# Ledger of designs, part 30: VHH binders against q9gzu0

Target 1, 229 residues: q9gzu0
Amino acid sequence: MGDPNSRKKQALNRLRAQLRKKKESLADQFDFKMYIAFVFKEKKKKSALFEVSEVIPVMTNNYEENILKGVRDSSYSLESSLELLQKDVVQLHAPRYQSMRRDVIGCTQEMDFILWPRNDIEKIVCLLFSRWKESDEPFRPVQAKFEFHHGDYEKQFLHVLSRKDKTGIVVNNPNQSVFLFIDRQHLQTPKNKATIFKLCSICLYLPQEQLTHWAVGTIEDHLRPYMPE
Short names: E, the ipSAE of ESMFold2; O, the ipSAE of OpenDDE; V2, 0.75 times the mean of E and O plus 0.25 times the DockQ between their complexes.

## First folded at step 23 (VHH; framework vhh_nb_b201)

Design s4 (at its last look DockQ between E and O 0.87; V2 from the best seeds 0.54)
Fold by OpenDDE, look of step 23:
Structure s4 (fold): chain B 229 residues (1-229), chain A 124 residues (1-124)
Amino acid sequence: as target 1 above (229 residues)
Amino acid sequence: QVQLQESGGGLVQAGGSLRLSCAASGFTFSSYAMAWYRQAPGKEREFVATISSGGSTYYADSVKGRFTISRDNAKNTVYLQMNSLKPEDTAVYYCARERVFTYGDRKYTYLDSWGQGTQVTVSS
């Protein structure tokens, strides 16, 4: 008699297979919450914490038609799209986020976060929580690490710094779990030309099998290290 | 598996010319933009040139008018013709595959694959 954990895994695999046949996404069975923390190098400086307004899950099996439409519209290549369709990964998009500082008038606003030039950020941390839809259960932390260290994305910024085109850039952490969509702005001052990189949106990659892998604790427990006093 | 292999590097005198090649395999070459980057000793890797799948080109200011990026889809190869070379052009030159896509109302580029690089040395 297989380990209860093994049985659960098998059941989930069966469900996934069934959903795939129906072109449905397992991710569609979940509600998601996401928070973004900008952790600063200075330990005395509290993290800047943001709540994502809406998490948009995109599973390739459910969005196949949209992906192919994008190919038809020449938004992306067919080959890249096929590669994406073969991956069993859910994309969790965070297009908008707002400051958690609700106690200060004017702080509750959507903002683009400047990532460069600055050297005070240590890392970006994304915290993902989920629950089954139509469940009265509280959100649980997804057991996955989403971190993007300053050195890693700065390196990528510097590669494209000499590019003066108006296109945005996508950068990713080494393990390809966090993708940052970046707007490049060229500012001309009377004395100098400066380039600014602004964060526009974030996308997390999560293997579909990990959708049901939860850690212990509440949202509050996991946010506590990043919460303003 | 995506593979990129640079060649054509070497030692050249200032004012001379060199042509780099990047052979691509493991993907539909004609469907992707390709780019050249370079990294000098003690410096960060910097953009040199890019060519879209449709053949549109863009250059760094430092190489504009001297370098030409081109591609041969039948050979799955992207080229960098370097003329009027300067000692400042000394670097390891890297080839990269570039994805271009639209997200919302904005266009984004993503570099997802790199070659191992080829050394270019320009002597004074």
Scores: ipSAE 0.371, ipTM 0.720, lowest interface PAE 1.3, mean pLDDT 85
Fold by ESMFold2, look of step 23:
Structure s4 (fold): chain B 229 residues (1-229), chain A 124 residues (1-124)
Amino acid sequence: as target 1 above (229 residues)
Amino acid sequence: QVQLQESGGGLVQAGGSLRLSCAASGFTFSSYAMAWYRQAPGKEREFVATISSGGSTYYADSVKGRFTISRDNAKNTVYLQMNSLKPEDTAVYYCARERVFTYGDRKYTYLDSWGQGTQVTVSS
């Protein structure tokens, strides 16, 4: 008689009510693991695969403080901050990563990957896994697609190609689940003058209700197509 | 619902002037940076000018000294005064809203809303 989906929704709503009372977010109740694959157009070339060293959720119990700090520091407007807060999504930032190539020692480094000009990348794929915090359970893949095809970000880079100010840009994939933070660099050589767009961070937008929806398979199952060996 | 509506385009002789307007609604206009972009036939959309919420301006090299971006927060309107127009300025001109993010020690601009555009044609 009881619909399983209805029972899960009721349990989620009760948890959200408890978290609101404690000024905690649902995202604070999970551990995350994220991988980033740069998929090449050449069929035989294996992806460049990276593990994110720390996944930083933005949706926290200090939303009010973050908004006020942003406005006070002139980082962004109050209206923009309130609009972001009211979207009921989890922003998952990936500032640092480690190569998964076995011929590279496992050193954590800042994200620093050239995306343009180049024509060898098909897409960027982010693989997101989660589990309840403080659980011994294995990480499971979140049931969501995080892909950003080359054509979609290239056209956005071209829009700002003539813009020479020092600010970076943020671009998003069509379904607005992947946001790329991009620095522009103007390379000057005796023979050439070129602009380079370099990826500095990735942010995933995940609706809060998706935090408890997992796909089948293990991390290994989902990474296998992208493994460098 | 963010709404941006450009107006003021048209046909003008080389060396002439036009003033574009972009009327904004559905958000607190004074809190956002606003920008103009343009797209010529067969070309990619390109940056023209931006104005911060505080009135600071920045221009593409190709229009610096000829174009002036300004805003009137009482009218929720951003303007582009275009002087000394050249045939190369022929394009559809788009108004855009900009959000600025700070991440680490860097600032990033996100263009999250666009108008429908207004045609500017400069005859040779």
Scores: ipSAE 0.499, ipTM 0.802, lowest interface PAE 1.9, mean pLDDT 79
ESMFold2 (binder alone), look of step 23: mean pLDDT 87; pTM 0.861

Design s5 (at its last look DockQ between E and O 0.01; V2 from the best seeds 0.00; counts 0 for: pae O 11.2 > 2, placed apart)
Fold by ESMFold2, look of step 23:
Structure s5 (fold): chain B 229 residues (1-229), chain A 124 residues (1-124)
Amino acid sequence: as target 1 above (229 residues)
Amino acid sequence: QVQLQESGGGLVQAGGSLRLSCAASGFTFSSYAMAWYRQAPGKEREFVATISSGGSTYYADSVKGRFTISRDNAKNTVYLQMNSLKPEDTAVYYCAREYVFTYGDRKYTYMDSWGQGTQVTVSS
């Protein structure tokens, strides 16, 4: 009959067919804006705030053997079923940013932020906003929380201090919503031995079902606690 | 679904030898790098050794020359041969799966799965 569940299934099948025809994911239907705040422990010190120059979405299945499989493939699957749209996560990559400090000449650059050894950062906060692609509507905050406390990533850096291979590492926060791409630089001279952990990129994991869930407020409302002024 | 099961731990005298095994299931074993880490009481987990899918190995300085990591892809098993053991090697030893991939112009490693651990105790 024409019950609501049958109507929903028909609409979902039409979406699946459209995405297959275009070879696009649901994530490709959105524009994103992302900001990254490095929050200092000192309460009176304003965050180091950056705007991501381009947010790069990639579809992946969070329950697969390779949680970062989408990164290796640099693409989503050739066929996207509606069942996978419900289970899949979108990876939102942020390799390049621009400082929002007034005393710095703005320039889009590769992310290169020293996270360790230092003792002044409390946490990393990512603020994600979206809208339907080519819409005139304002960006709205995605209903999700992306925070990575310093204790959580520093512990993981300590695990690999004795590794001197040149491969970078990826670490994640406890709820697996923020992934940090880290370069390890081993500086060894007769006078000094040091290892530096530098953030080179951030990837956010967002369940695909959350792409259409927004919180209230504007970009300005949500950025104000972190503004450098 | 990924499962890593360590075995072969126990009590051994200083100067002795021990071989740890890690049986893997629930994934395509030959496609992943595998690693050993260890954690002494009150300390953070630390890297011991890794072996790539292609068989290349790398060791922490503290164990190089004494420990050998190897793998048997037919048996889905990674091994750690531990020779010339010292009391400072006392720890819980963990098997880990390493996902290695390229992003941009750089190679990255992500440790996404860990075993239960097996206790190794080296008596003085």
Scores: ipSAE 0.687, ipTM 0.872, lowest interface PAE 0.9, mean pLDDT 81
Fold by OpenDDE, look of step 23:
Structure s5 (fold): chain B 229 residues (1-229), chain A 124 residues (1-124)
Amino acid sequence: as target 1 above (229 residues)
Amino acid sequence: QVQLQESGGGLVQAGGSLRLSCAASGFTFSSYAMAWYRQAPGKEREFVATISSGGSTYYADSVKGRFTISRDNAKNTVYLQMNSLKPEDTAVYYCAREYVFTYGDRKYTYMDSWGQGTQVTVSS
């Protein structure tokens, strides 16, 4: 008879399999909190920290067509997309956010952060917390790293600049855990034309098996490094 | 199970008053800060007011001087007294349980539970 941990894991796997058949996600059994930090290169500049208004879990297997559309649009590789479809991954969508600073005008808004052209951002960090639904327990940090470095998404932006026919793009970090939905805008000035890339939404990819993998600490503990002073 | 239920919404003329209530259950009410938010059609949900477990209050600039948040721990209820209502105050009002923490010289919050909301409509 396997150790208790092994049994729990097996039970969860069975549950996941059952949910998959029903086109349901294990993630539906959790409440989520998500924070987004824009970390700046300048050390003196404090990170811009936002709380996601609502985290929307979506099972990737239920959205195969959407994923494949991304492939068709050259947002993702076919290979990576197929891998995602096979890994029983949940998508955690973050369409809206609110600043952690209440004294900032416009603290509640849709994602509209300009990512390019600018070079002052070092990376985007997403912090994910969860708890079982119907639990009064505190949120726990999900043991996963969600970072998207400036160099990685800029490279993709520059590549897309050559394609004038696309207005919206999706870029992802190298490990395909963070997806940025970007609006491409052309600004016309009397003297010049400029292209900007604005962040519209963020989506985190997490294997469902990791939904029960929690790190230690509180939300406060994990936010502290990114908190504005 | 944490439950929050708003009530008291309705139609009111500009300049009028409403008092919203939020009944809480499923947790130690007195230990938590409570907040009100509102969401107008096509707009993002915005902060309105918060009251700490100790009774300290904070308001959005847009409602300061007009709205008053209060709580009755014996009844597990948080209130929002809204005076001098304006058409711009039209929204669904939500009650939320919040956690408040201090970092440096500033206070921060996150909401961990929400009510279903109550509609407030202010006519011109």
Scores: ipSAE 0.000, ipTM 0.255, lowest interface PAE 11.2, mean pLDDT 81
ESMFold2 (binder alone), look of step 23: mean pLDDT 88; pTM 0.873

Design s6 (at its last look DockQ between E and O 0.42; V2 from the best seeds 0.56)
Fold by OpenDDE, look of step 23:
Structure s6 (fold): chain B 229 residues (1-229), chain A 124 residues (1-124)
Amino acid sequence: as target 1 above (229 residues)
Amino acid sequence: QVQLQESGGGLVQAGGSLRLSCAASGFTFSSYAMAWYRQAPGKEREFVATISSGGSTYYADSVKGRFTISRDNAKNTVYLQMNSLKPEDTAVYYCAREYTFTYGDRKYIYLDSWGQGTQVTVSS
């Protein structure tokens, strides 16, 4: 008699297989919440915590037609699209986020965040929570680590610093779980030309099999280290 | 598997010329932009030049007028012709695959693959 956990895993695999046949996404069966914490190097400085307005899950199996349409429209290459379609991962897009500081007038707004040339950030932490749709159950923390350290994304910024074109850049953490969409702005100051890297959007990569892997604790428990006092 | 292999590096005198090659495999070469980067000792890796799948080119200011990026799709190879070389051009030169796409109302680039690099040394 297989371990209950093994049985659940098998059941999930069967479900996934069935959904693939129907071109449906397992991710569509979940509601998601996401928070973004900017952790500062100075330990006395409180983290800047943001709530994502809407998490948009994208499964390659469900969005195949859209992906191919993008190829037809020359938005991206067929080769890259095929590679993406072969991956068994869900993309969780966070296009907009707002400050969690509600006690100060004007702080509850969508904000772009400047990542460079500032050097006071230690890392970006994304916290992902989910639950089954139509469930009265509370959101559970997804058992995955989404961190992007300052040194890792700065290195990538510096590679493209000399590029003066108006294109944005995408950078990723070493384990390719966090992707940052960055706007590059060239500013003319009275003294010098300066380049600013501004965060526009975040995308998390999660293996589909991990959609049901939850850690213990509540949203509050997991946000507590990053919450403003 | 995506593979990029640089070659053509070496020692050259100031004012001399050198041609680098990057052989690509494991993907549809003609569908991607290709770029050259370089890293000097004690410095960060910096952009040198890029060529789109359609053949459009862009250069760093420091190499503009001296370097030429080109590609041969039949050979799956991108080239960097370096003329009027200076000691400041001494670096390890890297080839990269550049993925270009549109997200929302903006165009983005993503560098997802790198070669091992080839050493270029320019003596005074």
Scores: ipSAE 0.557, ipTM 0.824, lowest interface PAE 0.7, mean pLDDT 86
Fold by ESMFold2, look of step 23:
Structure s6 (fold): chain B 229 residues (1-229), chain A 124 residues (1-124)
Amino acid sequence: as target 1 above (229 residues)
Amino acid sequence: QVQLQESGGGLVQAGGSLRLSCAASGFTFSSYAMAWYRQAPGKEREFVATISSGGSTYYADSVKGRFTISRDNAKNTVYLQMNSLKPEDTAVYYCAREYTFTYGDRKYIYLDSWGQGTQVTVSS
């Protein structure tokens, strides 16, 4: 005869594993769409708009899969540990994106968009949309601001301008919601020695609960300011 | 909380030496690269030197041969020995933590933490 207490313990363990899995992967319950707009300083010039091919969520509480774990480093006091456990954060990586227009300057492939030394961009705006996975509901805009002004990333590029090693750099906007992954190319010609900073990918950093805090409107409504007319 | 505290700055005559220290806490010091940057009045902050977790060093051309970066993992401290100082070395010197990782086929650094800086003034 089977032991009823042993079967109950196994059932409870399965339930605990399922609850743990669900808590660790709220972002896995969503579909995402993300767009990247490069807003030009000249107001009559239409933004360069890109659609992200695949949005890849990475949870910060899974440390083996965390790419930007250093962003969260803090004191290891009891209070700090409790604060980290209360912060359920997701990183949304956009390693590949495609132009929605073929006339975009500075981008010929997914990882070939020059951000510096050009000076015509005012800011980068990321538009994030979500819906429950397996839902037939339309995507809704996540109510969060993802903007990175040119002056903010330029100063960080200048920090490493004299650094000639082969590494790329990651820079973030002031509110730490947008992270840019940047390749540094050191070009030397007979007459010139130049460094260019090229955008490789973008990561959005936000609390998971924001994935269900939606603004009004459709994708089309929110893209319209950045679309060609 | 990550804490980086620089010390050892001051006034020195050209040709002199100073040793800067940066005491680190709030993280596993031996796992991170550490760097020095500097900012002269009216200029942008610029790279000086970096030392990997394994002790490998890299220097800006402007300081190579004159400055030496080192670390003491038992004391959670990174140092910058500055020799043959020039008036052009006058700046606020900042300690920084470098998070280094591979993403895709590329190696990246992220300068995620900075100290408050220590003033170095080199008089002629």
Scores: ipSAE 0.660, ipTM 0.866, lowest interface PAE 0.9, mean pLDDT 79
ESMFold2 (binder alone), look of step 23: mean pLDDT 86; pTM 0.849

## First folded at step 24 (VHH; framework vhh_nb_b201)

Design t1 (at its last fold request DockQ between E and O 0.40; V2 from the best seeds 0.67)
Fold by ESMFold2, fold request of step 25:
Structure t1 (fold): chain B 229 residues (1-229), chain A 124 residues (1-124)
Amino acid sequence: as target 1 above (229 residues)
Amino acid sequence: QVQLQESGGGLVQAGGSLRLSCAASGFTFSSYAMAWYRQAPGKEREFVATISSGGSTYYADSVKGRFTISRDNAKNTVYLQMNSLKPEDTAVYYCAREHVFTYGDRKYTYLDSWGQGTQVTVSS
């Protein structure tokens, strides 16, 4: 019934609309740029670097149903005799990304990065930049660290390797700042059946106040360690 | 606070049976999917079974036909009936809450809460 490329684009548009319906955020006053670097274990090999097409902010403080509401702080609210203020957490969703390597720019195929069974990646690094909306100022790097090491996400993939239902999985790094939305693809080959874990999208979690805590330097300065030679 | 408390583990002879229970509190139990996972010594945690809020079940191939997951929403409890136990079933068994949601056109599961685990040892 549906063309695979059209179906994927429609799914991305639906996701975009869903996320925008749920947002209510001071973060709407910012422009964002986000990049995703897949850092290889081989130190001589530069990262696979991707640019996020659109960063969609979502706040967790409204009364509407929120994706991943309360996940980060749920265990703390019951261990104290004091009522604690809800943190204003912004979720920064990255539903679509493209390679920055020029020989793959303009590809129309809807392919996601394969994270597993791939074994050559050390970690995923997300680089987040912001500025006040409609400012002529350059984007500045947000002073926050978004890293997800291979060992941490592989462990979580292995939890569900024997699970063959059609549901995707969400996994997070230990400090719960990076959430990976993972599609599991079950392939049959002449030799055996295999499962592949593909990165569909990323969500970054951070306190709203971090959006104005900037490090020095330009986007180019901060991307250079990850760029191909 | 979400709390998941497993019980019913112990030592059992191969071919025997055990029933694990997981008492849940701090959330609307009937609205969530619940799952069992297990971790053998020196291995990574692995999926055993899941039951949706509506009662649909799904099992790992290694336990299908021997284990049955069920839930009692009146008691806020999920169960794992384990029959025909084998030494390779020896593990710590964990109860987990599954947050199931739609993101774009696909459903996703996030395992957002785990119990402390209960030891099951199957002797040969």
Scores: ipSAE 0.685, ipTM 0.863, lowest interface PAE 0.8, mean pLDDT 79
Fold by OpenDDE, fold request of step 25:
Structure t1 (fold): chain B 229 residues (1-229), chain A 124 residues (1-124)
Amino acid sequence: as target 1 above (229 residues)
Amino acid sequence: QVQLQESGGGLVQAGGSLRLSCAASGFTFSSYAMAWYRQAPGKEREFVATISSGGSTYYADSVKGRFTISRDNAKNTVYLQMNSLKPEDTAVYYCAREHVFTYGDRKYTYLDSWGQGTQVTVSS
């Protein structure tokens, strides 16, 4: 009688193979929830917690047509596209997020969060939860750590600070698991020129094999450290 | 594998000129924007110049009028002609590949590859 864990793994592998053949995403078999916590350096200061409105999973196999289109449109190189297609990574897109703070009037709207210039943020933490589709089971925490420290994204901001073009920038954490889509706003006052970096969207990279790796606890358990007492 | 190799750095007197080259391999060079950055001692890396796949150029204010970025797609090489060099131009100069794409309603740039850098020293 094979180890129940072994059987599950085999079943998952079969599913992956089938989905690849059908050009479907394994991630499409899951519902996702995502939260974003801005953790402040000051320990007494409560984290700013946001909920992602919709998490969009994209598998490299399911995204092939779009990637190829990008190549045709000269948005991507063929070589880079091939490299991406060969990776067994799920992209989890968070195009919009909203504040969970009910006590702050007006924060219920989708807002871009200012990341710079400010030095009070220690790190950005993304919490990912998932469940099988059509399951009545609660969402479970995905066993993955998604963190982006202030020092790491600030360095990248400073690299492009002198660029006055109107393009946004993408920055990533060192382990390439968190990608931030950043809007740059150049403000000109009579006295000073200032550049503001605003977070527009987030994309998480998760190895496909980790889609079924869950930690223990509820959403509430995992959000508790970031929530006001 | 993406490779970027800078060359042409060295010691030059103030008012002098240098031409940097960056040889690219492992990707379709003509499909990407290329950029030059520099890092002075004790400072963060900063933008110098960029050239799009279509040949459009943009410069930092600090180098505008003195530096010229160009590219030769047949040679998979991007260049930085530096004229009227100043001591404050002393830095390690890095070549970078810029991936430009549209995401939603906005255009984004992603620096996804860097060279090892070449040292430029301008003496007073």
Scores: ipSAE 0.832, ipTM 0.943, lowest interface PAE 0.4, mean pLDDT 86
ESMFold2, look of step 24: ipSAE 0.586; ipTM 0.825
ESMFold2 (binder alone), look of step 24: mean pLDDT 87; pTM 0.858
OpenDDE, look of step 24: ipSAE 0.624; ipTM 0.858
ESMFold2, fold request of step 25: ipSAE 0.625, 0.624; ipTM 0.840, 0.833
ESMFold2 (binder alone), fold request of step 25: mean pLDDT 86, 86, 86; pTM 0.852, 0.850, 0.846
OpenDDE, fold request of step 25: ipSAE 0.823, 0.809; ipTM 0.938, 0.933

Design t2 (at its last look DockQ between E and O 0.49; V2 from the best seeds 0.51)
Fold by OpenDDE, look of step 24:
Structure t2 (fold): chain B 229 residues (1-229), chain A 124 residues (1-124)
Amino acid sequence: as target 1 above (229 residues)
Amino acid sequence: QVQLQESGGGLVQAGGSLRLSCAASGFTFSSYAMAWYRQAPGKEREFVATISSGGSTYYADSVKGRFTISRDNAKNTVYLQMNSLKPEDTAVYYCARERVFTYGDRKYTWLDSWGQGTQVTVSS
């Protein structure tokens, strides 16, 4: 009899197989919550914490249908769809997020979502929580690390700085778990042309097998380090 | 596994020409955009040119009119024809696979794979 982990994996695989037959995605069986923390280099400065309004899972269980849907919804390219299918990875999109500090008018202005040029951010941290749909259980932290350090995305920004096309860019952390969708804005000042990189959305990559891997603790426990006083 | 291998670099005199090649493997080449970047000594890597899967091209201003990016899908190869080379074109040239994302009316590009680079030196 395989170890408990093996049994769980087998059970999950069976479930996945059943869902495929029904043309359903495993990710669709979960509710997700996501938080985004902008951690500043200055230790005295509190992190900017945001709650994602809606987490949108994208998974390719049915290649053709998902591609067509993706095209219709303008959510992702054909190329991206093929990549997802091959890697058995779910994309968790965070198109919109709001500051958790509801009591502070303009708190969203603290970040203005400009990532460059600026050097006061140490890293972006995404916290992902999930639970089975129709479960009355609390959300559990997904056992995955979603961090993107300033140095890593800055390097990528500099690579594409010379591009003057209107195309946005996607940058990823080294382990390819966090993807930032970035708009490039060219500002013409009387003295110089400046380029600004603005964060538009975030996408997390998670192997499907990790969807049921939960860490211990509550949402509050995991947010505590990033919560404003 | 995605593999990109640049070739064709070398020493050339100012005003000369050079053709770079990038051989691709490990993916459906015809489905992806490809790009060339370069990095000069002491400088950051910079965009040179890109070609879409459909053959649309875009160039950096610094190379426009002198460089031509092209592709041969049958050979899984992207090329960079460099004419009228200048000393300032001296750099390591890198090939990259460019993925495209469309969200609404906005297009995003993701450079997810790079070659090892080929050295181009233009002497005065």
Scores: ipSAE 0.406, ipTM 0.739, lowest interface PAE 1.1, mean pLDDT 85
Fold by ESMFold2, look of step 24:
Structure t2 (fold): chain B 229 residues (1-229), chain A 124 residues (1-124)
Amino acid sequence: as target 1 above (229 residues)
Amino acid sequence: QVQLQESGGGLVQAGGSLRLSCAASGFTFSSYAMAWYRQAPGKEREFVATISSGGSTYYADSVKGRFTISRDNAKNTVYLQMNSLKPEDTAVYYCARERVFTYGDRKYTWLDSWGQGTQVTVSS
């Protein structure tokens, strides 16, 4: 009570309780659906479209659980946690998906889409839908744009091309709404040595208020531009 | 706001040395990894060196043995000691903050903040 460290501990515990309560509240209130389209540069070619098998929400103001399944981020501190509390941000993680092509057997799989050195992708588009849990309402598109053009992620890959450590990279689009988790794979052939950048997970980053701000239209309406033939 | 400010660049003869500094503010410096990148005219920005929050270092092959990255957490500063400089080292050198995640059993690095850069020119 008269000890400065005791007062700091009590303040930290109150902060932890608030963060836990906020995460619990958001996780209990919404259902999500998410789709990922890899849009080709060739105008006539329909997108490679995937449905995310489980959208995993994380409140950024829950400083004890920065990434689901018990992973701790070394970048967190008390000061960082206080900064995040002001943002009221939700992270939506998508590590696994299923192809929506009618000519492919649809099994959920870990995301492993090669993004570079291929040169046929124009952009990645994520389509997010939400509804209140326990409602009979259909899912509605969240009023936000989640696009990541190839030029923006390619330049970031090139920045780290000479970096040969075991660490993967995270890259973000300019407006910081889409984060790609990328593994670097070094393939050796008899003729050459090549580096491949493979997408392993996507995270969408948005203010929690956007989860109830819906655009017009159905899932079908919003998927139609990206559907396979 | 995260602020990163590089200094110590300049003109140097081949074989010479320079020490770059990057002063950091607006965040808990000791909790983050810090890195140096460089960009020569007409070329892509490329990795030079990184130092973890715990002091572990890693270097690009092109600079190993010649460059040393270090940090002073009391001064919120990261350094790049550049020895045996070559004309090929001519570039703008950028300081960057790295946020490190463990997700599943993999570690990921996000370069979430950059400085304005400092010019290093190595003449023949």
Scores: ipSAE 0.625, ipTM 0.846, lowest interface PAE 1.1, mean pLDDT 79
ESMFold2 (binder alone), look of step 24: mean pLDDT 86; pTM 0.851

